# Ledger of designs, part 3: VH-VL binders against Putative bifunctional riboflavin kinase/FMN adenylyltransferase (ribF)

Target 1, 179 residues: Putative bifunctional riboflavin kinase/FMN adenylyltransferase (ribF), of Geobacillus thermodenitrificans (a4it50)
Amino acid sequence: MKVHEANQGLTLPGSVVAIGAFDGVHQGHQAVLRQAVERSRQLGVESVAYTIDPPPRCRFQGSRMLTTLQEKLDRFAVLGLNHAVVAHFDERYAARRVDAFIRELTALNPREVIVGQDFRFGRNREGDVALLRRHFPVRIVQTVCCADGQRISSTRIRELIERGEWEQSTVLLGWPLSS

## First folded at step 9 (VH-VL; from f4 with heavy chain N52D)

Design k3
Fold by ESMFold2, look of step 13:
Structure k3 (fold): chain C 179 residues (1-179), chain A 123 residues (1-123), chain B 107 residues (1-107)
Amino acid sequence: as target 1 above (179 residues)
Amino acid sequence: EVTLKESGPALVKPTQTLTLTCTFSGFSLSTSGVGVGWIRQPPGKALEWLADIYWDNDRYYNPSLKNRLTISKDTSKNQVVLTMTNMDPVDTATYYCAHRPYDFFSGYPFDYWGQGTMVTVSS
Amino acid sequence: DIQMTQSPSSLSASVGDRVTITCLASQGISDYLAWYQQKPGKAPKLLIYDASSLESGVPSRFSGSGSGTDYTLTISSLQPEDFATYYCQQYYSYPLTFGGGTKVEIK
């Protein structure tokens, strides 16, 4: 798997791009990433994980990352992604970050962009990915739930870890806990 | 279309716990990219952020008040609740709840505010 | 914690004047800055987000500029309804912090 910085201007003749913070690369993230790998094979193009480091909320007090960047990238590689593109949150000016994102994504020539149901882009008044769809074909992967009907999320996994509920946190994560 | 309204007691005695409820409409805390925060303003003084809660139950607190604050939500009732323990006369302020959008890149500032509720802490 | 220093604390100006209010952050905040207007007895109203983006429904005489640590709010032609206190606020990192406010008096 090749790793790129978003500001380096990676250009591809075609791609399928999965977008997300992917903190922990939990089972819900894996659904998005596996869809990108499968679709890229069907379309004869390369798969890309577009991610941000640190995740936007991780710079905030009271938040913990589930993985280091390297651990996240290693998990992308295990899932079979061809490329990872890493955007750095604090290297984007607030007013220009959307424009930079669209330029970087356009250079990848995406045949499809794959996001989870919770993805937000821009100040989206419609509460969905409509702004992103103005620029690219977008596929939405359904939220993955556990047996009790609750969503698998990085926030829930962090809470389980804080409570010492190691077995359940590992089940939702789908990887060994980081040491 | 988005509205928020604060409710709770106007008077609290020192050492008591304050409970404030924010009731909102025009958005849901079950949808991604939505947060609600609490901000207070003592009479004649500047605004002070207290706490945020997001659709996924992620929560953030002002560290200077962290052990005194608890924020929670009831998505089915469109409500957010703030509790603040050990009230002191210096906590006398107007308390606001406010909506905050969030996307893949970052949070945005508070774009819709409630009218505020004045809480006085006095013997 | 990022401290926001707002200047001046108050000012008086005539209708039609160009008014500027400054906000200095204790570290770089990458344009994650908002400006709010608050009239007596009312909740704050968002004017500017992302340092320079005008919120919907806000008159075009309001503008924001600056970068890094130094930011300004400009009212190009002061109107009588602009009597208010103005606050800057950073949302680069928690805790979210506000400036001390600038009271603008007409006349």
Scores: ipSAE 0.437, ipTM 0.798, lowest interface PAE 2.9, mean pLDDT 86
Fold by ESMFold2, look of step 9:
Structure k3 (fold): chain C 179 residues (1-179), chain A 123 residues (1-123), chain B 107 residues (1-107)
Amino acid sequence: as target 1 above (179 residues)
Amino acid sequence: EVTLKESGPALVKPTQTLTLTCTFSGFSLSTSGVGVGWIRQPPGKALEWLADIYWDNDRYYNPSLKNRLTISKDTSKNQVVLTMTNMDPVDTATYYCAHRPYDFFSGYPFDYWGQGTMVTVSS
Amino acid sequence: DIQMTQSPSSLSASVGDRVTITCLASQGISDYLAWYQQKPGKAPKLLIYDASSLESGVPSRFSGSGSGTDYTLTISSLQPEDFATYYCQQYYSYPLTFGGGTKVEIK
């Protein structure tokens, strides 16, 4: 798997791009990433995971990161992604982030952009998916729930770890806990 | 139309716990990309952010008030609750709840505010 | 914590004046800066977000500028309804912080 900085202008003749923060690469994230790998193979193009480091909310004590960036990238590689593109929060200006994001995606020539149901971009729902769909074909992957019907999320996994619920957190995560 | 309204006691004695409820309409905290925050303003002074809660139950607190604040939500009732322990006369202020959009990269500023509720702390 | 220093704390102006209010952040905030207007007894109202983007329904006489640590709110021609207190706020990182406010009064 090749790793790129978002601002360094990776260009591909075609791709399937999965977008997300992917903290922990938990089972819900894996559904999105696996679909990107499978669709890329069906379409004869390369798969890309577009991610952000660090996730903005993980900068505070109430939301610890489930993985380091390198651990996240290693998990992308295990899932079979051809490329990872990393956007860094500290380098992204507020008003310019939408245009920069669209330019970076456009250079990848996506045949499909794949996001989870919880993905949001911009202040309102229309500017979110509709903006992306004006530029690219977008597929939304349904939110993955665990056996008890609750959503699998990085927030829930962090809370389980904080409470010492190791078995449940490992089930939702789908990987061994870091150290 | 997005609206928020604060409710709770107008008067609290020192050392007591304040509980404030924000009841809102026009959006849901079960929908991704949404947060509600609490901000206070002592009489004649500047605004001070207290806490945020998001649709995914992430919570953030002003560290200057650490361990005094708890924020929670009841999505079925369209409510957010702020609890502040060990109240002191210095905590006398108007308390506001406000809506905050959030996306993949970051949050946005508070675009819709409640009218505020005045809380006086005196013995 | 990012401290926001707002100046002036108060000013007097006449209808039609050009008013400039400044906000200095203690570190770079990458244009994650909002301006609010607050009238006595009322909640703040968002005027500008992302340093220079005008909120819907806000008159075009309001504008925001600046970058890095230095930001400015400008009212090009002050109107009677603009007499209020103005606050800047950063939302780059937690804790969210506001400036001390600028009271704009009738001269």
Scores: ipSAE 0.487, ipTM 0.814, lowest interface PAE 2.4, mean pLDDT 86
Fold by ESMFold2, fold request of step 12:
Parts: sequence; C-alpha cells; structure tokens
Structure k3 (fold): chain C 179 residues (1-179), chain A 123 residues (1-123), chain B 107 residues (1-107)
Amino acid sequence: as target 1 above (179 residues)
Amino acid sequence: EVTLKESGPALVKPTQTLTLTCTFSGFSLSTSGVGVGWIRQPPGKALEWLADIYWDNDRYYNPSLKNRLTISKDTSKNQVVLTMTNMDPVDTATYYCAHRPYDFFSGYPFDYWGQGTMVTVSS
Amino acid sequence: DIQMTQSPSSLSASVGDRVTITCLASQGISDYLAWYQQKPGKAPKLLIYDASSLESGVPSRFSGSGSGTDYTLTISSLQPEDFATYYCQQYYSYPLTFGGGTKVEIK
C-alpha cells in the first residue's frame, strides 16, 4: 500500500475512494473499506482510503483516538487498499476546506466514492452527502450493527474502553486494542 | 426548519443553582454532525461562550466557569440542559442556546440561535 | 485562550456609507472566524463563516476578508436595517471566544 499526503497531489487514471476518519478501523469502517476494495477490482481501478489525521476533535482531546495514524494505515493495508491519502488538519485553512477536498478527490478520478451512513461533508444540515454527489458518484454503506442490534461506532467503542469493558470493545472493534 | 428555545427561571437568588433547558427541533443529537452550545450576554455587554455538547456526548466548558457548569443532553426529548452552580449577581444575563454543525474536517460557527432567556440573580 | 480584539468599539455612519470593522486575534486562527449581527433585543445572526463565506440569505453588501490574525467585515453600502452591533468569533480552539463588539449607530 502506498501512503500519500493529500496536499502532494496524487493523480490516478481511475479509482474507488473510501472516505472517513476511520478511527480504530472498526467493523463498520471495514464494511466501507472492503467495499472500496471489491468495487475497485470489479471496475479495474485502484482503491484509495482518504482519511484525516487526527480524527475529528481529537486535537482537543487526544484520549479520543482509538489508533495511532500508523496503526490505522497498517489496518488499511491488511484490508487490501492500494493507496492511503492522509489530510492533516494543520495543513487545511477553513476558507478553502471544501475546495481543497474536492480538488484532491478530482485528481484521483474516482469511479465511485464510498462513505458510511453517518458521513458529513460541508455545512449541509440535512445530514446528506448531496454536496459530494454534485461532484462524484457516491455510494453509501449502511450502518453495521452487532448481535444486540446496536450500531458499531468509534463513540461506543471509546465509551466501552473508558468504562473498562475491554472484551466488548474488542468484539466491536474487530482488532486487538491499541496501546 | 431548525429551532431552539431556552426555558428556565427568570429570577434566581445568589448561591442557588440555575438549570436551563434548550428544547430544539429540526435536528437530532442522536446522529452525527451536530453540536449545541450555550452562550450568555450580560446586559449591555459582549457575548460569552459557556459550554458545548456534541452528538457523541463530547463536552467542552469555558475554563473560567468550568467547576460551576454541567452540560447534558436528553436525545429522546430533543433537549440539552445546562446547570450553573453558586449563582452571583454578576451572572445576570440573557442565556442563549445555539446549534453548530461539525463535519468530517472540523466545526462551523453557531448558525441557529434560540431567542434567549433573561436570568436575573438578586436577593 | 485566544483573545479577540475588535475595533472600533462603536461608530456613527449614514445610510450609503462603506463601513469596515476589524477583528484581531492574539494568535493565528486559520480562517476559523465568524461574524455575527445583533439587533437590540434579538439573538445574534450569523453573517460570515470561515472568514469570507457569506451565510445563506445574507445580503451581498456584507463581505469578510483577512487571514492569520487580522480579519475585516465590510458593509459596502450601509442600509437602515444594518444599524446593529457586530461581533467576531473564533472557533479554531477552545474556549470559543468573541470580540467585544462594534456598535454601528445612525448618524
């Protein structure tokens, strides 16, 4: 797997791009990433994980992170991604955040962009990926639930870890706990 | 249509605990991408941020008031509650709750505000 | 904490005037800056986000500019409904902080 900085301008003739913070690369994230790998093979293009470092609000509360960046990238590689593109918060000014994101994705020539159901882009308060769909074909992966019917999320896993519920957090995560 | 409305007592005695409720509609704090904050404004003075709470129960407090503030949510009732202990006449202000989006990259400013509720602290 | 200093604290202007309000941050805030308008007895209204982006429904006579620590709100031709107090606010880091306000009064 090749790792790129978002601002270095990776260009591909075609791709399938999965987008997310992917903190922990939990089973819900794996559904998104595996679909990107599968679709890229079907379409004869390369798969890309586009991610941000650090994950949202982790720069205010470092204890929120489930994985280091390197651990996250290692997990992408295990899942079979061809590329990872990392956008760093320190390198992104507010006034250009939407334009820079769209430009970076456009250079990848995505045949499909794949996001989870809870992905947010821009300021659209509808909770909709409509702005992203203006520019690219977007596929939404439905929320993954565990056996008890509850959705799998970084928030829930983090809460379980904070409460010392190690066994349950490992089940939802699908990897050994990071430290 | 996003709306927020503050409710609570108009008059509080010094040393009492103030409890304010923000009731909102047009969005949910059970799904990604949303935060609610509290801001106050003493009569004739500037705005002062108090606290934020996000959909994932992440919370932030103004450090000058941190030991006096508690923010919580009841997602089933579309409510956010702020409590502020040991009230003093200098805390007399209009109190607002407000909505702010938070996307994949970062947060946005407060785009929808409640009408505000005036709280007077006097004996 | 990031201190936000607005200038002037007040100004008097006539309908049709060009008005400029300045906001200075004590450190760089990477364009995470908003401008609000507040009329007496009303809640603040968002005008500008991300330093220069116009909020939906806000008249085009309002514009924001600047970068780093220095930011400016401009009203290109003041209208009767624009007499209000204006606040800047940074949302780069916690605690969130507002400027002291600029009261724009009719001359």
Scores: ipSAE 0.527, ipTM 0.820, lowest interface PAE 2.3, mean pLDDT 88
Fold by ESMFold2 at other seeds, fold request of step 12:
Structure k3 (fold): chain C 179 residues (1-179), chain A 123 residues (1-123), chain B 107 residues (1-107)
Amino acid sequence: as target 1 above (179 residues)
Amino acid sequence: EVTLKESGPALVKPTQTLTLTCTFSGFSLSTSGVGVGWIRQPPGKALEWLADIYWDNDRYYNPSLKNRLTISKDTSKNQVVLTMTNMDPVDTATYYCAHRPYDFFSGYPFDYWGQGTMVTVSS
Amino acid sequence: DIQMTQSPSSLSASVGDRVTITCLASQGISDYLAWYQQKPGKAPKLLIYDASSLESGVPSRFSGSGSGTDYTLTISSLQPEDFATYYCQQYYSYPLTFGGGTKVEIK
């Protein structure tokens, strides 16, 4: 798997791009990422995981991250992604954030963009993915739930870890806990 | 249409606890990408941020008021509640709740505000 | 904590004047800056976000500029409805902080 910085540019002749913070690369994230790998094979293009570092609001409360960046990238590689594109939080460039993001994705020539149900882009006032769909074909992967009907999310997993519910957190995560 | 409205007592005695409720419509704190904050403004003075709560129950507090503030939400009622202990006459202000978007990178400023509620702290 | 210093604290101007309000942050805030307008007895109204982006429904005579620590709100041709107090606010880091305000009065 090749790793790229979002701001240094990657250009591909075609791709399937999965987008998310992917903190922990839990079972719900894996559903999104595996679909990107599968669709890329069906379409004859390369798969890309577009991610951010750090995950949302973790720069205020850093201990809430489920994985380091390197652990996250290693998990992408295990899942079979061809590329990872990492966008670092850039506190100096808020005014250009939406246009820069669209430009970075456009260079990848996505045949499909794949996001989870909880994905948010821009100010989210016109819907969850509407602006993204103006530029690209977007596929939404439905929330993955555990047997009791609760969704698998980084928030849920962090709560289980904070309560000491190690076994359940590992099941939802689908990887060993970082220690 | 996004609306927010503050409710609570207009008069509070020193040392009492203030409880304010923000009731909103046009959005939900069950869905990702939103937060609600509390901001106050003493008469004739500047705005002061108090606390934020997000859809995922992340909470942030102004450290100058540390241990006096508690923020919580009831997503089924579309409400956010602010509790502020040990009220003092200096806390006399108009209190606002306001909506704030947050995407997968970072936040945006307060784009919708309630009308505000005046709270006077006096014997 | 990031301190926001607004200047001037007040100004008098005539309809049609160009008005400039300055906001100085105590450290870089990477364009995470908003401008609000507040009329007496009313809640603040968002004018500008991300330093230079105009909020929907805000007249184009309002503009924001600047970077790093130095930011400016400009009203290119003051209208009667623009007499108000203006606040800047950073949302780069917690705690969120506002400037002291600039009261724009009719001369």
Scores: ipSAE 0.549, ipTM 0.831, lowest interface PAE 2.3, mean pLDDT 87

Design k3
Fold by ESMFold2 at other seeds, look of step 12:
Structure k3 (fold): chain C 179 residues (1-179), chain A 123 residues (1-123), chain B 107 residues (1-107)
Amino acid sequence: as target 1 above (179 residues)
Amino acid sequence: EVTLKESGPALVKPTQTLTLTCTFSGFSLSTSGVGVGWIRQPPGKALEWLADIYWDNDRYYNPSLKNRLTISKDTSKNQVVLTMTNMDPVDTATYYCAHRPYDFFSGYPFDYWGQGTMVTVSS
Amino acid sequence: DIQMTQSPSSLSASVGDRVTITCLASQGISDYLAWYQQKPGKAPKLLIYDASSLESGVPSRFSGSGSGTDYTLTISSLQPEDFATYYCQQYYSYPLTFGGGTKVEIK
């Protein structure tokens, strides 16, 4: 797997791009990433994980990263991604972040862009992915739930770890715990 | 249309605990990309951020008020609750709750505000 | 913590005047900067987000500019409804912080 900085511009003749913060690369994230790998094989193009470092709320106290950047990238490689593109938060100016993001994605020539069901981009409360769909074909992956019907999320996993519920947290994460 | 409304006591005594409720409509805190914050304003003074809570239950507090604040939500009632302990006359202020959108990169500023509720801390 | 210093603290102006308000951050905030308008007895109203983006329904006489640590709100031709107090606010990092306010009064 090749790792790129978003601002240095990877250009591809075609791709399938999965987008997310992917903190922990938990089972829900894996659903998105695996679909990108499978779709890229079906379409004969390369798969790309587009991610941000640090994950947006891990910049703030009260939310801790489940993985380091390197651990996240290693997990992308295990899942079979061809490329990772890393956007760094401190390199993003608020006023132009939408246009920069669209430009970076456009250079990848995506045949599909794959996001989770709750992905948000821009301020639009309705049709949150609608802006992205104006530029690219977008596929949405349904929210993954555990056996009891609860969503798998980084927040849930952090809560389980804080309570010492190691077995459940490992099941939801799908990897050995990072500490 | 997004609306928020604060409710709670207009008068509290020093050392008591203040509980404020923000009741909202036009959005849900079970929906990704949403947060609610509390901001206060002493009479004639600037705005001060107190706390945020997000749809996924992450919480953030102003460290200058650490250990005095607790924020929680009840999504079935469309409510956010702020609790502030050990009230003092300097905490006399108008208290606002406000909506904050959030996307893949970061949060946005407070785009919808409640009308505010005045809380006086006095004997 | 990121401190926001607003200048001036107050100003007097006439209808039709051009008004400029400055907000200085204690460190770079990468355009994560909002401007609010507040009238007496009312809640603040968002005018500008991301330093220069106009909130929906806000008149075009309002504009935001600046980058890094230095940001400016401009009202190109002051109207009677614009007499209010204006606040900047950064949302780059917690804790979220506001400027001290600028009261725009009738001269």
Scores: ipSAE 0.511, ipTM 0.820, lowest interface PAE 2.4, mean pLDDT 87
Fold by ESMFold2, fold request of step 12:
Structure k3 (fold): chain C 179 residues (1-179), chain A 123 residues (1-123), chain B 107 residues (1-107)
Amino acid sequence: as target 1 above (179 residues)
Amino acid sequence: EVTLKESGPALVKPTQTLTLTCTFSGFSLSTSGVGVGWIRQPPGKALEWLADIYWDNDRYYNPSLKNRLTISKDTSKNQVVLTMTNMDPVDTATYYCAHRPYDFFSGYPFDYWGQGTMVTVSS
Amino acid sequence: DIQMTQSPSSLSASVGDRVTITCLASQGISDYLAWYQQKPGKAPKLLIYDASSLESGVPSRFSGSGSGTDYTLTISSLQPEDFATYYCQQYYSYPLTFGGGTKVEIK
């Protein structure tokens, strides 16, 4: 798997791009990433995971990340992604942020962009997927839920870890806990 | 279509606890990408941020007031509640609740505000 | 904490004037900067976000510029409805902080 910085301008002749913060690469994230690998094989193009480091709100709460960047990238590689594109927060300015993101994705020539149901893009929840769809074909992967019907999320996994519920947290995560 | 409205007492006495409720419509705090904040403004003075709460219960408080503030939400009622303990005449202000988006990249500023509610603290 | 310093604290101007107000952050905020307009007895209204992006429904005579620590709000041709107090606000990091405000008054 090749790793790229978002500001380096990777260009591909075609791709399937999965987008997310992917903190922990938990089972819900894996559904999105595996769909990208599967679709890329069906379409004869390469798969890309587009991610952010650190996850946006984790920088305010410091020690709440489930994985280091390298651990996250290693997990992408295990899942079979061809590329990872990393957008670092300290290299991103707010001015015209939507246009910059669209330009980065356009260079990848996506045949499909794959996101989870909770993906947010721009300022309007009703328009976030529709805004992205003006530029690219978008596939939405259903939110993965646990037995109780609750969404599998990095926040829930962090809460379980804080309470010492290691067995439940590893089940939802699908990997050994980060050291 | 997004609206927010503050409610609570117009007058409280020093040392009492203030409870303010923000009732909103046009969005939900059960889905990702949104937060609600509280901001106050003493008469003739600048705006001061108090606290934020997000859809996933992340909470942030102004550190100058951290021991006095509690923010919570009731997603089923579309409400956010702020409590502020040990009120003092210097806390006399208009209190606003406001909406802010938080997308894949980062946060946006407060794009929708309530009308505000004036709270006077006096004996 | 990131301190936001606005200048001037107040200014007087005539209809049709070009008005500029400045906002200085105590550290870089990477364009995570908003401008609000507030009229007496009313809630603040968002004018500019991300330093230079105009909020929907805001007249084009308002513009934002700057980067790093130095940001500017410009009103290219002041109108009677623009007499108000203007605030900048950073949303780069917590705590969220506002400038002290700039009152724009009619001459």
Scores: ipSAE 0.599, ipTM 0.846, lowest interface PAE 2.0, mean pLDDT 88
Fold by ESMFold2 at other seeds, fold request of step 12:
Structure k3 (fold): chain C 179 residues (1-179), chain A 123 residues (1-123), chain B 107 residues (1-107)
Amino acid sequence: as target 1 above (179 residues)
Amino acid sequence: EVTLKESGPALVKPTQTLTLTCTFSGFSLSTSGVGVGWIRQPPGKALEWLADIYWDNDRYYNPSLKNRLTISKDTSKNQVVLTMTNMDPVDTATYYCAHRPYDFFSGYPFDYWGQGTMVTVSS
Amino acid sequence: DIQMTQSPSSLSASVGDRVTITCLASQGISDYLAWYQQKPGKAPKLLIYDASSLESGVPSRFSGSGSGTDYTLTISSLQPEDFATYYCQQYYSYPLTFGGGTKVEIK
């Protein structure tokens, strides 16, 4: 898997791009990423994970990352992604955040962009991806629930870790806990 | 339409704990992408940010108030609650709650504000 | 903490005047800057976000500019409803901080 900085201007003749913070690469994230790998093979193009570093709010004291960046990238590689594109918070100005994001995605020539149900872009409320759809074909992967019907999310996994429920947190994450 | 409204006592005696409730509609703190903050403004003075809470229970506090603040939410009631201990006359201000979006990458400023509630601290 | 220094603290102007308000951050804030308008007895109203993006429903006579540490709010032709106090605010880093305000008064 090749790793790129978003500001390096990677271009591809075609792609399927999965977008997310992917903190922990938990089983819900894996559904999005696996869909991108599967669709890229069906369409004869390369798969890309577009991600950010750090994940939202993890750069402030009140948040905790489930994985380091390198651990996240290693998990992308295990899932079979061809490329990872990393956007760093400190390398992007707010005034150009939307334009830069759209420009970076456009250079990848996405045949499909794949996001989870909870993906938010711009000032979107209620999970609306309409702005992204004005530029690209977007596929939404539905929220993944465990056997008990509860949503798998980074928030829930962090809560389980805080309560000391290590076995359940590992099951939802699908990987060993980070040290 | 997004709306927020502050409620709580208009008068508080020095040393008492202030409890303010923000009741909102048009969004939920049970799903991703949103935060609610508290901001105050002493009469004739500038705005001062106090605390934020997000849908995932991340909380942030103004360090200048040195652990006097606690923010919490009740998602089922669409409420955010701020408590502030050891009130002093200098804390006399209008207190606002406000909504801010937070997307996949970063945050946005406070786009919807409540009308504010005036709290006077006096003996 | 990022300190926001706003100037002037007040100004007097006539309808039709061009008004410029400045906001200086103590460190770079990468355009994570908002401008708010506040009328007496009312809550602040967001005018500009991300340094230069106009909030929906805000008249085009308002504009924001600047980068790094230096930011400016401009009202190109002052209207009677624009007499208010204006605040800048950074949201780059916690704690979130506001400028001291600029009161715009009618001459």
Scores: ipSAE 0.549, ipTM 0.831, lowest interface PAE 2.1, mean pLDDT 88
Fold by ESMFold2 at other seeds, look of step 9:
Structure k3 (fold): chain C 179 residues (1-179), chain A 123 residues (1-123), chain B 107 residues (1-107)
Amino acid sequence: as target 1 above (179 residues)
Amino acid sequence: EVTLKESGPALVKPTQTLTLTCTFSGFSLSTSGVGVGWIRQPPGKALEWLADIYWDNDRYYNPSLKNRLTISKDTSKNQVVLTMTNMDPVDTATYYCAHRPYDFFSGYPFDYWGQGTMVTVSS
Amino acid sequence: DIQMTQSPSSLSASVGDRVTITCLASQGISDYLAWYQQKPGKAPKLLIYDASSLESGVPSRFSGSGSGTDYTLTISSLQPEDFATYYCQQYYSYPLTFGGGTKVEIK
């Protein structure tokens, strides 16, 4: 898997791009990423994971990353992604972040952009995905729930870890906990 | 249309626990992209952020008050509850709840506010 | 934590004046800055987000500018309804912090 900085301007002749913070690369994230790998093979193009570092909420006090950046990238590689594009949040000015993101994605020539059901883009006036769809074909992957009906999320996994519920957290994560 | 309304006691005695409820409509905390925060303003003074809670139950607290604050939500009732322990006269303020959008990159500022509720802490 | 220093704390102006309010952050905040207007007895109202983006329904006489640590709110031609207190707020990182406010009064 090739790893790129978003500001390097990677250009591809075609792609399927999965977008997310992917903290922990938990089973819900894996559904999105595997869809990107499968669709890229069907369309004869390369798969890309577009991610940010650190995840947005880990910039805030009180949140901890489930994985280091390198651990996240290693998990992308295990899932079969051809490329990872890493955006760094502190390089983004607020008003310009949307345009930079669209420009970076456009250079990848996406045949499809794949996001999870909880993905949001821009302010909330007209549904987050609608703005992204003005630029690209977008596929939404449904929220993955565990057997008890609760959704799988990085926040839920962090809560389980904080409570010492290690077995359940590793089941939802789909990887061993670090160290 | 987004609306928020604060409710709770107007008067609290020192050392008591304050419980404030924010009841809202026009959005849900069960779907992505939203958060609710609490902000207070002592009479004639500047605004101070207290706590946020997001749709995925992530919570953030002002570190100067962290051991005194608890924020929670009841998504089925469209309510957010703030609890603040060990009230002191310095905590006399108007308390607001407010809506905050959030996207893949970051949060946005508070775009919809309740009208506020005045809480006086006095013996 | 990011300290927001707002100046002036108060100013007096006449209808039609151009007024300028400054907000300084203790570190760079990459344009994650909002301006609010607050009238007596009312909740704050969002005017500007992302340093320079006008909120829907806000008159075009309001504008925001600046970058890094230095940000400015400008009212190009003050109207009677603009006499209020104005606050800046950073949302780059928690804790969220507000400036001390600028009261715009009738001269």
Scores: ipSAE 0.491, ipTM 0.815, lowest interface PAE 2.5, mean pLDDT 87

